# VH-VL binders against q0atu2, part 100

Target 1, 119 residues: q0atu2
Amino acid sequence: MLDKKARIRTSREYRNVFEKGKRLSGRFLIIYYVENALDNNRFGFITNKKIGMAVIRNRIKRQLRAIVREYQGQVKNKHDIVLVARAGIGKSSFEGMEKDYIAIMKKAGLFARNANKID

## First folded at step 6 (VH-VL)

Design t29 (framework fv_dusigitumab)
Fold by OpenDDE, second read of step 7:
Structure t29 (fold): chain C 119 residues (1-119), chain A 121 residues (1-121), chain B 111 residues (1-111)
Amino acid sequence: as target 1 above (119 residues)
Amino acid sequence: QVQLVQSGAEVKKPGASVKVSCKASGYTFTSYDINWVRQATGQGLEWMGWMNPYSGNTGYAQKFQGRVTMTRNTSISTAYMELSSLRSEDTAVYYCARDLSYYEDSYFDYWGQGTTVTVSS
Amino acid sequence: QSVLTQPPSVSAAPGQKVTISCSGSSSNIGDNYVSWYQQLPGTAPKLLIYDNDKRPSGIPDRFSGSKSGTSATLGITGLQTGDEADYYCGTWDSSLSAEYVFGGGTKLTVL
């Protein structure tokens, strides 16, 4: 579950990921990822105003959280991962987002190919 | 201070339509979404949908798709919720609520006083 | 049958502590932040807690919120007669439709 302990929530935590992490770009997402000193993964989500109005940005954020949650158990441990939504994501389908997430996470070596969805 | 003032009680027949108004004051009307929530007598809260006063864009709960219409008049800072094809089970108090996003998710920080809609034959 | 599950009622004497649970699923509470609303008899709901554990201005620190997994909890300490009300949890659902969902509500009685 994406509980508090699984969330990047402070500006300092975000800056650490941006400054020390690696960056990969997908079609709809950019991910920044870095190893952490914890026993769990933490996820952050960034939606810029260029994506659309607040209601749209919030929807995208919720959809991304759903995707991350669904595959959370299949992601390698001890990583801070920030998902940055690209401008085109507002017009993408949920399935498109999911596909892009899976692809980029695999490219990063963070996601197993035989990953199963979490109930 | 922020205020949402709703229109008065309505009594309607089954099959009719009702349009409830929500006048906002104390803040920039077009900067915050307006949500509508209803509550049947003795029952819980039920979310109906949201409307962005700036664009007029809306999002409705699936339950009310095709039957609810949320609009606004920006010149008078007023939001409207129209529900058609009324049924007895639509009898409820209807609330408008301002949507606020502080950091993570949005929530409803200010509410109207509610409008009682009674549907009876 | 609300999407979020709350106990129908809780009760305690003045000065005591009560907790109200709110159980959901991964798509709602699991993914999203929870808000709590207080509804005094005959009045409109009032925001009590947002973002799981934050209090709006004017809400006393007797009220607290927490979240773990797919469940949220509202805590009320130093119970007062004026706290007698219905309490609702709410959150967004990370489904394709992205709807807001409420709990069924909990009636708090001060004995």
Scores: ipSAE 0.110, ipTM 0.785, lowest interface PAE 2.5, mean pLDDT 91
Fold by ESMFold2-Fast, scan of step 6:
Structure t29 (fold): chain C 119 residues (1-119), chain A 121 residues (1-121), chain B 111 residues (1-111)
Amino acid sequence: as target 1 above (119 residues)
Amino acid sequence: QVQLVQSGAEVKKPGASVKVSCKASGYTFTSYDINWVRQATGQGLEWMGWMNPYSGNTGYAQKFQGRVTMTRNTSISTAYMELSSLRSEDTAVYYCARDLSYYEDSYFDYWGQGTTVTVSS
Amino acid sequence: QSVLTQPPSVSAAPGQKVTISCSGSSSNIGDNYVSWYQQLPGTAPKLLIYDNDKRPSGIPDRFSGSKSGTSATLGITGLQTGDEADYYCGTWDSSLSAEYVFGGGTKLTVL
């Protein structure tokens, strides 16, 4: 579970990220992301009806939160990031979603492989 | 400038298959899902399915399952919809449309010009 | 037969206003956002309204949308002859394994 402070919760906050943020697509995920004025990251999760039935959408949302939580420490601070599930994500494994998340975050420059390396 | 350009009109016999193409330009092809929608003369719009051009995954309307296949070729930014075992009632204009997922909704923001498929009796 | 119900036709004079209804159920309109598409004679459909009430760039504010419960409405004020077209509502339907569904379409005539 992500802390309340680390979650985007209101429709106003979601729309801010969609309108002002950058968009990047992976195999199963789209991210929208923008720098915030806070001292922490916030994450949002969207699984629209195109993904499937409620039980599938709820499973995907839960799995995405777990993935985000696991890699939270590697994300550049001060960002609002919304994850949007793409059509077909319900056919992916947990490992497949995790791999896609890592790849898209690295491509966005939000997820440094060598974040803790000094030189 | 976003454009979806479809292949030309087709005339087919009952029992044949038809494959319609949809070439995308003006955006990153793999970043948006493609939907297919058809319309018989004087009739309404009918959704056929979606295709994710990055993964290749698809979802089809129950009515078309077993007869429709949606694919893509990412090197030429082109989506395809193939409909088999054609019947006279498949005579329609077939459209591809780009899917934009935005907040809690998904809708079709750009459409191809349409491809007329005629299945003769 | 369409899943979403629209009147087959509507008409009004230039400069007047008209509303087009779209009725569904809890598994589609009641549970999801509604889009509207305009189809001018001989052309492909064009997105007119998304997220119930939002307009894409280039769509004038005389076009508006709203949703209440399991029904949606498209409003057009200041009618012009160039508005003669078929109008379709559309949304996702969870009861049909996440299929996109359209209304039957409404032919608008400006007399």
Scores: ipSAE 0.348, ipTM 0.806, lowest interface PAE 3.5, mean pLDDT 88

Design t3 (framework fv_dusigitumab)
Fold by ESMFold2-Fast, scan of step 6:
Structure t3 (fold): chain C 119 residues (1-119), chain A 121 residues (1-121), chain B 111 residues (1-111)
Amino acid sequence: as target 1 above (119 residues)
Amino acid sequence: QVQLVQSGAEVKKPGASVKVSCKASGYTFTSYDINWVRQATGQGLEWMGWMNPYSGNTGYAQKFQGRVTMTRNTSISTAYMELSSLRSEDTAVYYCARDLLYYETSYFDYWGQGTTVTVSS
Amino acid sequence: QSVLTQPPSVSAAPGQKVTISCSGSSSNIGDNYVSWYQQLPGTAPKLLIYDNDKRPSGIPDRFSGSKSGTSATLGITGLQTGDEADYYCGTWDSSLSAEYVFGGGTKLTVL
């Protein structure tokens, strides 16, 4: 569960990310992302009817939020990021979704590098 | 401004195939799914399927599986719907419609003007 | 026939109110948001209501939607001659393979 300020909620905000943002696809996920003018990240989650029944879509949404929450410390600040579940995600494991998320975020350059320690 | 412009009317014989085009403008083509919906004369709306322009993935109504193919050409922002093994019952106006992906359940916010397909011997 | 049931026609005088019903089941209206589409004679359908009760930009507040259980309703107040059209409800059906389904349509006549 993410707190209120870390969520994209309005259709206008989603539309802005889709129209102006960059896209990157993984096996089970597509991300759309754009820098924002805030001091924090916001995430949106799309699991439309094409994925399956409401119980499946709600499960996928909960799992994606849990993954995002677990890795939010890795994400570069000041981005609006929308995760769109692809057809086929319903057959994925939690670990498969997690691996896909990490891979696409790294490829997008949205994961912060570890700072080298200074001796 | 957002527009979906479809190809012109077609007259086909039974057993032939028809390919209808839908050219999108005024928005990012790959950010929205395209759905196809038909309407026979004096009848209601009938959903045929969806196509994702970014991935090429599709989902078809059971009634049309095996006869319909939905594709796109992203370089010209154009979606296509090809229906094969045409029967007289396929005589209808065929619409493309944009699918807004901002909700759990999608809906059709912009529609093409329609393409009349007549199947006659 | 159609998966969602609408009355085939409704009529009223200018300035009056009409309601158009749309009845489904737990796998469609009961499980999903409902949209309404207006089709003027000789034209493509136009989105009138989405997410049960929301209006797109440009749709006047005379048009309203609601949903209760497995049924949805479109309301039109202050009826005008320009409202003569066919009206369709639509939603996704959550059964074995998710498909979009429409009601059979309702012809509105302004007498």
Scores: ipSAE 0.014, ipTM 0.640, lowest interface PAE 7.5, mean pLDDT 85

Design t30 (framework fv_dusigitumab)
Fold by ESMFold2-Fast, scan of step 6:
Structure t30 (fold): chain C 119 residues (1-119), chain A 121 residues (1-121), chain B 111 residues (1-111)
Amino acid sequence: as target 1 above (119 residues)
Amino acid sequence: QVQLVQSGAEVKKPGASVKVSCKASGYTFTSYDINWVRQATGQGLEWMGWMNPYSGNTGYAQKFQGRVTMTRNTSISTAYMELSSLRSEDTAVYYCARDLSYYEESYFDYWGQGTTVTVSS
Amino acid sequence: QSVLTQPPSVSAAPGQKVTISCSGSSSNIGDNYVSWYQQLPGTAPKLLIYDNDKRPSGIPDRFSGSKSGTSATLGITGLQTGDEADYYCGTWDSSLSAEYVFGGGTKLTVL
């Protein structure tokens, strides 16, 4: 996530997504999402303390950012989306997290049906 | 209307195992983690572990590692906590609780009514 | 023994104010958000405060929470006899194997 415009950074912005957004859960991820008034998408990432120590939480956060960046072009415009890691995500592989992300985004209607075919 | 309903009281002998159930209703069972907390007679709350109903993954408190197993049956929205090699000091009320992961922290927003487990000879 | 320290009991008269402290360390309260749980006699605990100072729907504003450094405080104003209960603070300890930890509990008596 090099583009700073695509990041949710303030507590106020996170609170807005949690209070006004829809919630969907996957195997390793929960997303909260709401349409925004901008012409771009913004993403937030949360790894609560129950995930484990800082080394594990930081690894998960880096991997989730990489996944989001890879599939950014498939996400419907004008959304604020917060990814919350679930307990046990640290036991998942990168591929497992990626598959979960694609599945939950498709279920939310935020993704193209065949996003998993993107190279 | 979120509700967690636990199985009834159990009386066990030392060395036995007990399996407590927690049936969820009023929400998507796989969408929230379940925690187990116990309370010995006249004592405080003690966290035992968490279970992710979607993945089946678990994390246990060090004190219970090797004696506790947390599982679920998603077809009936039910979580289970099994404690083996029971001792008299395991006599307690056992609670399941739903874990809400939010912006700053996760916390336990709904609790089951509790299951009394008595271990006596 | 409990990881978080609370006074074993507090008491006050109806209509008065009481505060309950919860003391921890840098790996738990110092680095994490605190929740408070109320347990009426013979019942399951009920979430009273989350994220240090926020109330779930249905919790009256006479209940408040705060956190400073490695300590948290629960405040109750306008005490009622129905507030007689055990109160527990709780938070995650972000050690190598993260665990949720509770305070030892405080028995509130409304005299």
Scores: ipSAE 0.357, ipTM 0.813, lowest interface PAE 3.2, mean pLDDT 88
Fold by OpenDDE, second read of step 7:
Structure t30 (fold): chain C 119 residues (1-119), chain A 121 residues (1-121), chain B 111 residues (1-111)
Amino acid sequence: as target 1 above (119 residues)
Amino acid sequence: QVQLVQSGAEVKKPGASVKVSCKASGYTFTSYDINWVRQATGQGLEWMGWMNPYSGNTGYAQKFQGRVTMTRNTSISTAYMELSSLRSEDTAVYYCARDLSYYEESYFDYWGQGTTVTVSS
Amino acid sequence: QSVLTQPPSVSAAPGQKVTISCSGSSSNIGDNYVSWYQQLPGTAPKLLIYDNDKRPSGIPDRFSGSKSGTSATLGITGLQTGDEADYYCGTWDSSLSAEYVFGGGTKLTVL
């Protein structure tokens, strides 16, 4: 599981990211990211109605958490990052989601230069 | 201001290919997907596919799979849509449109002026 | 035979109210937000409504959108001659490999 300290949990924290952060769009994901005053990154996940029924949303959320966990050690520190699932993600493969995550994080410049498994 | 400017009208023979361009300006080209939508004369809008200008990744409507190719040149902020094996029913106005997405929705907020493609013997 | 169903045409006199329906299914309108596009004669489509009921900047409040279940509705009050156009609903459909789908369009005539 993703460490609690690495999670955005409050509405206030989410709003801060949306209001002050930068936004980038991938095919299946939108990320909002902003620097934080912490020594670690925090991740948030938005899986709203546009991606399908609750069972689908929950599955997608689990998959996104897995992806984030896999690459969290390669992400530059001191960032709050919110992942928003786009329409159609429910029909995407896990690999497709992963590729999209990697692509958009690279676009954002959030990966360390020595990061592994970066497509 | 955001603008999408498309290439001029095309006249093609059946079996030929057509490549329509869409030059973007007024925003970061690689930050937004480009969608292509066509409209036959007197008919409705038909979505063809999307292209991510950063990665070059695409997703096409099943109807056009194998026949459409969406590409881009990031250096000139231009998206391309090529349709091959043209048929008379491909006669239409072709639009590019920017895909704007927030955490709630994805939609097309800016459109090109359209490119008329005529396929005739 | 569009995935989303709209009436082919609607008409009303200036100043009146019209509604345009858009019917879909659970895989599109049911689980996704709806956008509406206005297409004036001889022009490219223009975004009119997004996220079911939100108006982009520059769109007057005479235009409204709503969604319930698997159906969406566009409302136009205080109808003006300049509103004469084709109107299309659109949304994503997960059953079609994440394709975007449009309604068949509705021609609005101002009498």
Scores: ipSAE 0.014, ipTM 0.660, lowest interface PAE 8.1, mean pLDDT 90

Design t31 (framework fv_dusigitumab)
Fold by OpenDDE, second read of step 7:
Structure t31 (fold): chain C 119 residues (1-119), chain A 121 residues (1-121), chain B 111 residues (1-111)
Amino acid sequence: as target 1 above (119 residues)
Amino acid sequence: QVQLVQSGAEVKKPGASVKVSCKASGYTFTSYDINWVRQATGQGLEWMGWMNPYSGNTGYAQKFQGRVTMTRNTSISTAYMELSSLRSEDTAVYYCARDLSYYESSYFDYWGQGTTVTVSS
Amino acid sequence: QSVLTQPPSVSAAPGQKVTISCSGSSSNIGDNYVSWYQQLPGTAPKLLIYDNDKRPSGIPDRFSGSKSGTSATLGITGLQTGDEADYYCGTWDSSLSAEYVFGGGTKLTVL
């Protein structure tokens, strides 16, 4: 699990990301990202209702947390990043989600230059 | 056939609470989310939130956070929406609606007949 | 004030065609399927279009939906007096904590 300090938890924090951040869409994910004034990154997760029943939404959220945790050490510091699951993500494989995450994060320029194990 | 039948009209004082019921029939109650939408007189539709009858999980519009509670009784296939701290601007017709929530989309395919809630001093 | 913008009213004579627009943003219409609801006077809303352009059973093909970019359009051909109603577009919005949002509604008057 992500540490509490690495999580966006309040409505105010989410709103700040949505209002001030940039938006990029991938195949299965949309990310909103903005620089923060902290020394660490914070991640938020939103699973839209359209992706399925609660059990599906919870599964997707767990999978996305796992992906973010795996690559968090390679993400540029001082960012708030919200991941929004798109329709159809429930039909994707974990590897598909991971590839989409990597692709969209690269497009956003959020990975550190010296980051490896990306691709 | 699918039916959603709501409870009768309510008249409340400011500060009071109202609890509207929505009885579902013609389908597996726990398989579809129930949404609540209200409409003030002469105004548009306003989404309030959703409730999953199987888990009881809910999602509320920010506007109603802390003031709305959506529940269900699966034994009688009935969903409930309780709104507290009522004010005059809460006067509206309240609808329950069944939500088809699949991987591709979500929409409200069946609606209750509506419940008129009047808040007046 | 609504997240999705609709014209307040449209009108046409019987047999004519009307279109109702629904304008949003990338966080709602841009990335999500749009639904349309018909509300006859004094009645509950009724699903008219789902998934941008699909009709539920019982909805005649006079009704059509389309989506392009951050906008959606409802089309009604062969307008009938019975079509006089309020029409609402709706979709999910990711920027509002995945809330469902409606347009302001359009009143269709059959002249």
Scores: ipSAE 0.022, ipTM 0.680, lowest interface PAE 5.8, mean pLDDT 90
Fold by ESMFold2-Fast, scan of step 6:
Formats: sequence, C-alpha cells, structure tokens
Structure t31 (fold): chain C 119 residues (1-119), chain A 121 residues (1-121), chain B 111 residues (1-111)
Amino acid sequence: as target 1 above (119 residues)
Amino acid sequence: QVQLVQSGAEVKKPGASVKVSCKASGYTFTSYDINWVRQATGQGLEWMGWMNPYSGNTGYAQKFQGRVTMTRNTSISTAYMELSSLRSEDTAVYYCARDLSYYESSYFDYWGQGTTVTVSS
Amino acid sequence: QSVLTQPPSVSAAPGQKVTISCSGSSSNIGDNYVSWYQQLPGTAPKLLIYDNDKRPSGIPDRFSGSKSGTSATLGITGLQTGDEADYYCGTWDSSLSAEYVFGGGTKLTVL
C-alpha cells in the first residue's frame, strides 16, 4: 500500500489538483497533475459512479494503487497526481491498465530518465 | 473554442434506422468521453449512453440496449449514434455532450446544438 | 417518470429569489455529486453548476447549488427575464447498471 504521506486524502486536496493541474488522457485513465511544495509525491484515485457498482470501482482502485506503487520510484519528485478511471476501464485487463499508466506518465514527462518499465 | 456540431434534421418512417453525427473541434477528440441525450417534444432530458472515443468502448441505458449503437471515426473527430427500429416515441431532439470529470463528479460541460429526428408515416 | 423529482414550474418577479428542488434516492443523489443544466427556449442545455455547488467560468454568483442527503437545490437570486428557462438536475445512479439520470425539469417564468 502507498505510505499515508503519498496519498491525497481530502476533497480540498483533490480539488486543488483539478483546479490548478494539467490534464492528460489515456485509453483507460486520465491524470491531473501539479507540482507540490512538499518533499514527496502524492497520488489520488477516482473511480466515478459511472464506472459501475462499488465492487467494480473498488477492484479498479486496488489495481491502480498496485500499479502506482510498482512504478513509484520512476515518478519525478514533488507532484500531486490524480488518476481518474475513464468509462469502460472495467473491461480492461490489469496489463492493459498498467501499459496505459506507463504511456500517459511518459507523455506527461513525469517519469524520471533513469527509470525503466519492469516487464 | 470547444464545439460539437451535429448533423441536420431527419424524417424517418417507423421501423427505419437513423444515424446522427457529432463533429468535435477545439480539443483532442479522444481525450473526453461523449454522451448522448435525447429530449422528446415538451419532455425532459433522457440519457442514452456513453462512448469512449479512445477505446471505442460503450455503455448504453437499459431502455435502448439492443437498439442503439455508438461509434466514432477518430480521423475526422466525429461521434455517431445510430438508433434502429424507430417508433413514433423516438421523435425527439438528440444531443451529443462532452463528459468532464471533476473530483468524484462527472458531468456534461459542452453540448451539441441538437438534431431533430421525426418518426412518422 | 423521471428518476429525480423536480417541481414542474416555478415563477417569480424580476429581482426576487427562487429555489428549485431535486429529490432522489441513496443510489443517485445520496451517493454522488449533482450538476445543474439551464436550457433556454429553443437551445441546447448549458452547464450551470457542477460538483454540487461549483460554477463554471462565466456563470454569475446569483446561481448557487447545495445538496443535503438525497436532495439538491438550485438557488437563483436577483431574477432577470433572461433567466426564463428549463432547469434540470443530473447525476449518476450507482445501481447495478450505472446510468446518468436527470430530473424532470423545472420551467422558470419571470413575470
């Protein structure tokens, strides 16, 4: 699980990222991201009610947290990043979500140069 | 800057199909989901479904399942909604709308001008 | 029948205040954020309020939203004749087949 300091927890913190951040979309994921004034990265995860029932939303959230945790060492320091599930993500595989995450983070310039995808 | 421009009015006979288009401009077409909403004369708004232009995935309201198909052509930034087996009750204005997420909410920030579909014999 | 219940009409004089209610259940308004849409005669709907109480750029602060339990309210102060329109609340319903649901609409007349 991500350290509590690496989590965006309050609605105010989420809204800050949505209001001030940049938006970039992938096939299954959207990220909103902004540089923070902290010494660490923080991640938020949103599975909107349009995704479906709680059991599906909870599964997607767990899988996204696992993906973020696996690649956290590759993310440039001092960013607040919110992952938003897109309509249809429930039909994707874990590997599909993982590939989408890597692609979108690289496109955003958020992956550090010395980091590589672990297959 | 953001615009959704829909195709013109259609008159169809019962049992026919209609295909409405929605051309997006002023943003990256594949970056936002598209929803379709209709409104019968003098009635309220009725949601029909969503389409993810990046993946092509769709979700339809149960009422329209089996009669509606939502597709897109990314090369021309255009979404389509086809409704088959038309009935007089399908006479309505059909809207496309762009989906935007903010925190845990998801809502429609830009709408097409609407396409009037009349089903009569 | 609409899933969300709104009064069919409301009326008031210029300069007055009105409120429009939107009532749902635990699977929709009780479990999600509410948006409001304004539809001027002969036009497409326009986003007026999102995230229960937020205004898009260009929407004056005369328009406000709130939510309590399974109900949401749209408030309009300082009514103007240009506010004559149909107003719709909307949200996602988190039941087995998630769908976006609208209120039945409220026609606002400024007399």
Scores: ipSAE 0.750, ipTM 0.904, lowest interface PAE 1.2, mean pLDDT 91

Design t32 (framework fv_dusigitumab)
Fold by OpenDDE, second read of step 7:
Structure t32 (fold): chain C 119 residues (1-119), chain A 121 residues (1-121), chain B 111 residues (1-111)
Amino acid sequence: as target 1 above (119 residues)
Amino acid sequence: QVQLVQSGAEVKKPGASVKVSCKASGYTFTSYDINWVRQATGQGLEWMGWMNPYSGNTGYAQKFQGRVTMTRNTSISTAYMELSSLRSEDTAVYYCARDLSYYEGSYFDYWGQGTTVTVSS
Amino acid sequence: QSVLTQPPSVSAAPGQKVTISCSGSSSNIGDNYVSWYQQLPGTAPKLLIYDNDKRPSGIPDRFSGSKSGTSATLGITGLQTGDEADYYCGTWDSSLSAEYVFGGGTKLTVL
């Protein structure tokens, strides 16, 4: 599980990311990202009803949190990052989701250059 | 019924740009991604990219990055694909296709009739 | 050259069964649902199979799809002359930029 310190939790925090951040769309994920004034990264997750029933949404959210946690140490610091799951994400395996996350984060330039795990 | 109607055939010179349109009807235009796929004569299908009509967000194949632009006009339920710096190898039939990515699927269930683009000097 | 590999051609007599293979990798077929498209001569592609083995409305049960590991298969039973067409498998590949990828296509000839 992601530490509470590493999570975007308030509406205000989400709004800040959406209003001031950059947006990048992958096939299964859309990320919004902006620099923060902290020493750590914070992640937010959005799964809307178009993805499916609550059970499915919760599963997707858990999977995304697991992916983010796995690669957290390789992400450049001082960023607020919101992951928005696209409805088609349910048609991807966990590994597919992981690869999509890596791809989009690489495009955003959010991974450290020496991150071996993302290759 | 769902229908995608594309613009007519185009003939272009190398270096020029072409903009193909795809008018959607029979469904909520902003609810489905539009994908573009081309097919050279006697060749297979080649995916070019996707565009979400609601947000305008796009994802392009690496091969076409910097050369393709996918847009839409929601008021007339029309998607556009513009390809610049045309080459002879861009000669192909270009298709738009509806994608169910924002619902249950991740596939192309309806296709336009295709637009022939010929690039020749 | 295509990311997904299909046989260039297959042929069978009317009434027979034919199968078309589609081979990929873990980043595409392994991770994602496979779709199949039928393209009759001079026409646009048509969705034939989605989500590995599901048929859209209007597609007869003579058409079937399956997936195992990094490979997918299209099956056509009771082959008809009208089935003569090109068939393409397709799926998403998240290895680089989450691109959709097609097989090279298979030309089905009804003898």
Scores: ipSAE 0.017, ipTM 0.675, lowest interface PAE 7.2, mean pLDDT 90
Fold by ESMFold2-Fast, scan of step 6:
Structure t32 (fold): chain C 119 residues (1-119), chain A 121 residues (1-121), chain B 111 residues (1-111)
Amino acid sequence: as target 1 above (119 residues)
Amino acid sequence: QVQLVQSGAEVKKPGASVKVSCKASGYTFTSYDINWVRQATGQGLEWMGWMNPYSGNTGYAQKFQGRVTMTRNTSISTAYMELSSLRSEDTAVYYCARDLSYYEGSYFDYWGQGTTVTVSS
Amino acid sequence: QSVLTQPPSVSAAPGQKVTISCSGSSSNIGDNYVSWYQQLPGTAPKLLIYDNDKRPSGIPDRFSGSKSGTSATLGITGLQTGDEADYYCGTWDSSLSAEYVFGGGTKLTVL
């Protein structure tokens, strides 16, 4: 579960990331990302209706939050990052989503060089 | 700058299959999903399915399940839609369209010019 | 029939305003964002409105969209002869099959 201050919460905040941010796509995920003027990172999660039924969308959203939380310490500070699920993500495993997230964050240059691994 | 260019008109007999192509240019092909939509003469738009060109995953409208296959060749930035067991009611213009997921919605921001498929005996 | 209901036709004179409705249910318009597409005679559809009320670059501000409950509306002001076209609403349906659904289309005639 992400802390409230680490979540993008309003439609205006989401639109700011989409309008001003950079876009990078992976196999199952798209990220939109932009530097913010805050002391922390904020994450947003979009599982639109093309993903499937509510039960599938809610599962994907929970799993993405868990992945983001696990790798939170590796993300360069002061960014707003929105994860958008691509069509077909419901056919992926948790491991597949995790690997895709790591790959796109590395390609975006958003994983810090001295990423903190917590045991 | 973004373009989707489709293959030319096809005339097929009932029971045959048709494969329509859609060549993308002006953007990174694997970064956007492709949807297929058809339109019979004088009729409305009918969604057929989506294809993710990065993963190869697809989702089809229930009406076309078992008859449609959507694929891609990433080396030539081309999407394909194959419809089998053709019937006269499959006579239509077939469109490919690029899907942009944005905020909580997704929409078709660029469309191909269409491919006319005529099924007649 | 189409999943989303539109009037089959609307008409008005140049310079006037028209409104095109699109009616759905809780599993589509009620729970998702709506797009509108313009189809000029003999051409492919063109995105006109996305995310209920947003216009792509190049679309004049006389085109507007809105959504309330399970219905969406396309508004066109200052009608021009070049606006004669078929207009389609579209959205995702979140029921079992998770399909994109279109309205039946509205033919706009500018007299």
Scores: ipSAE 0.553, ipTM 0.859, lowest interface PAE 2.1, mean pLDDT 89

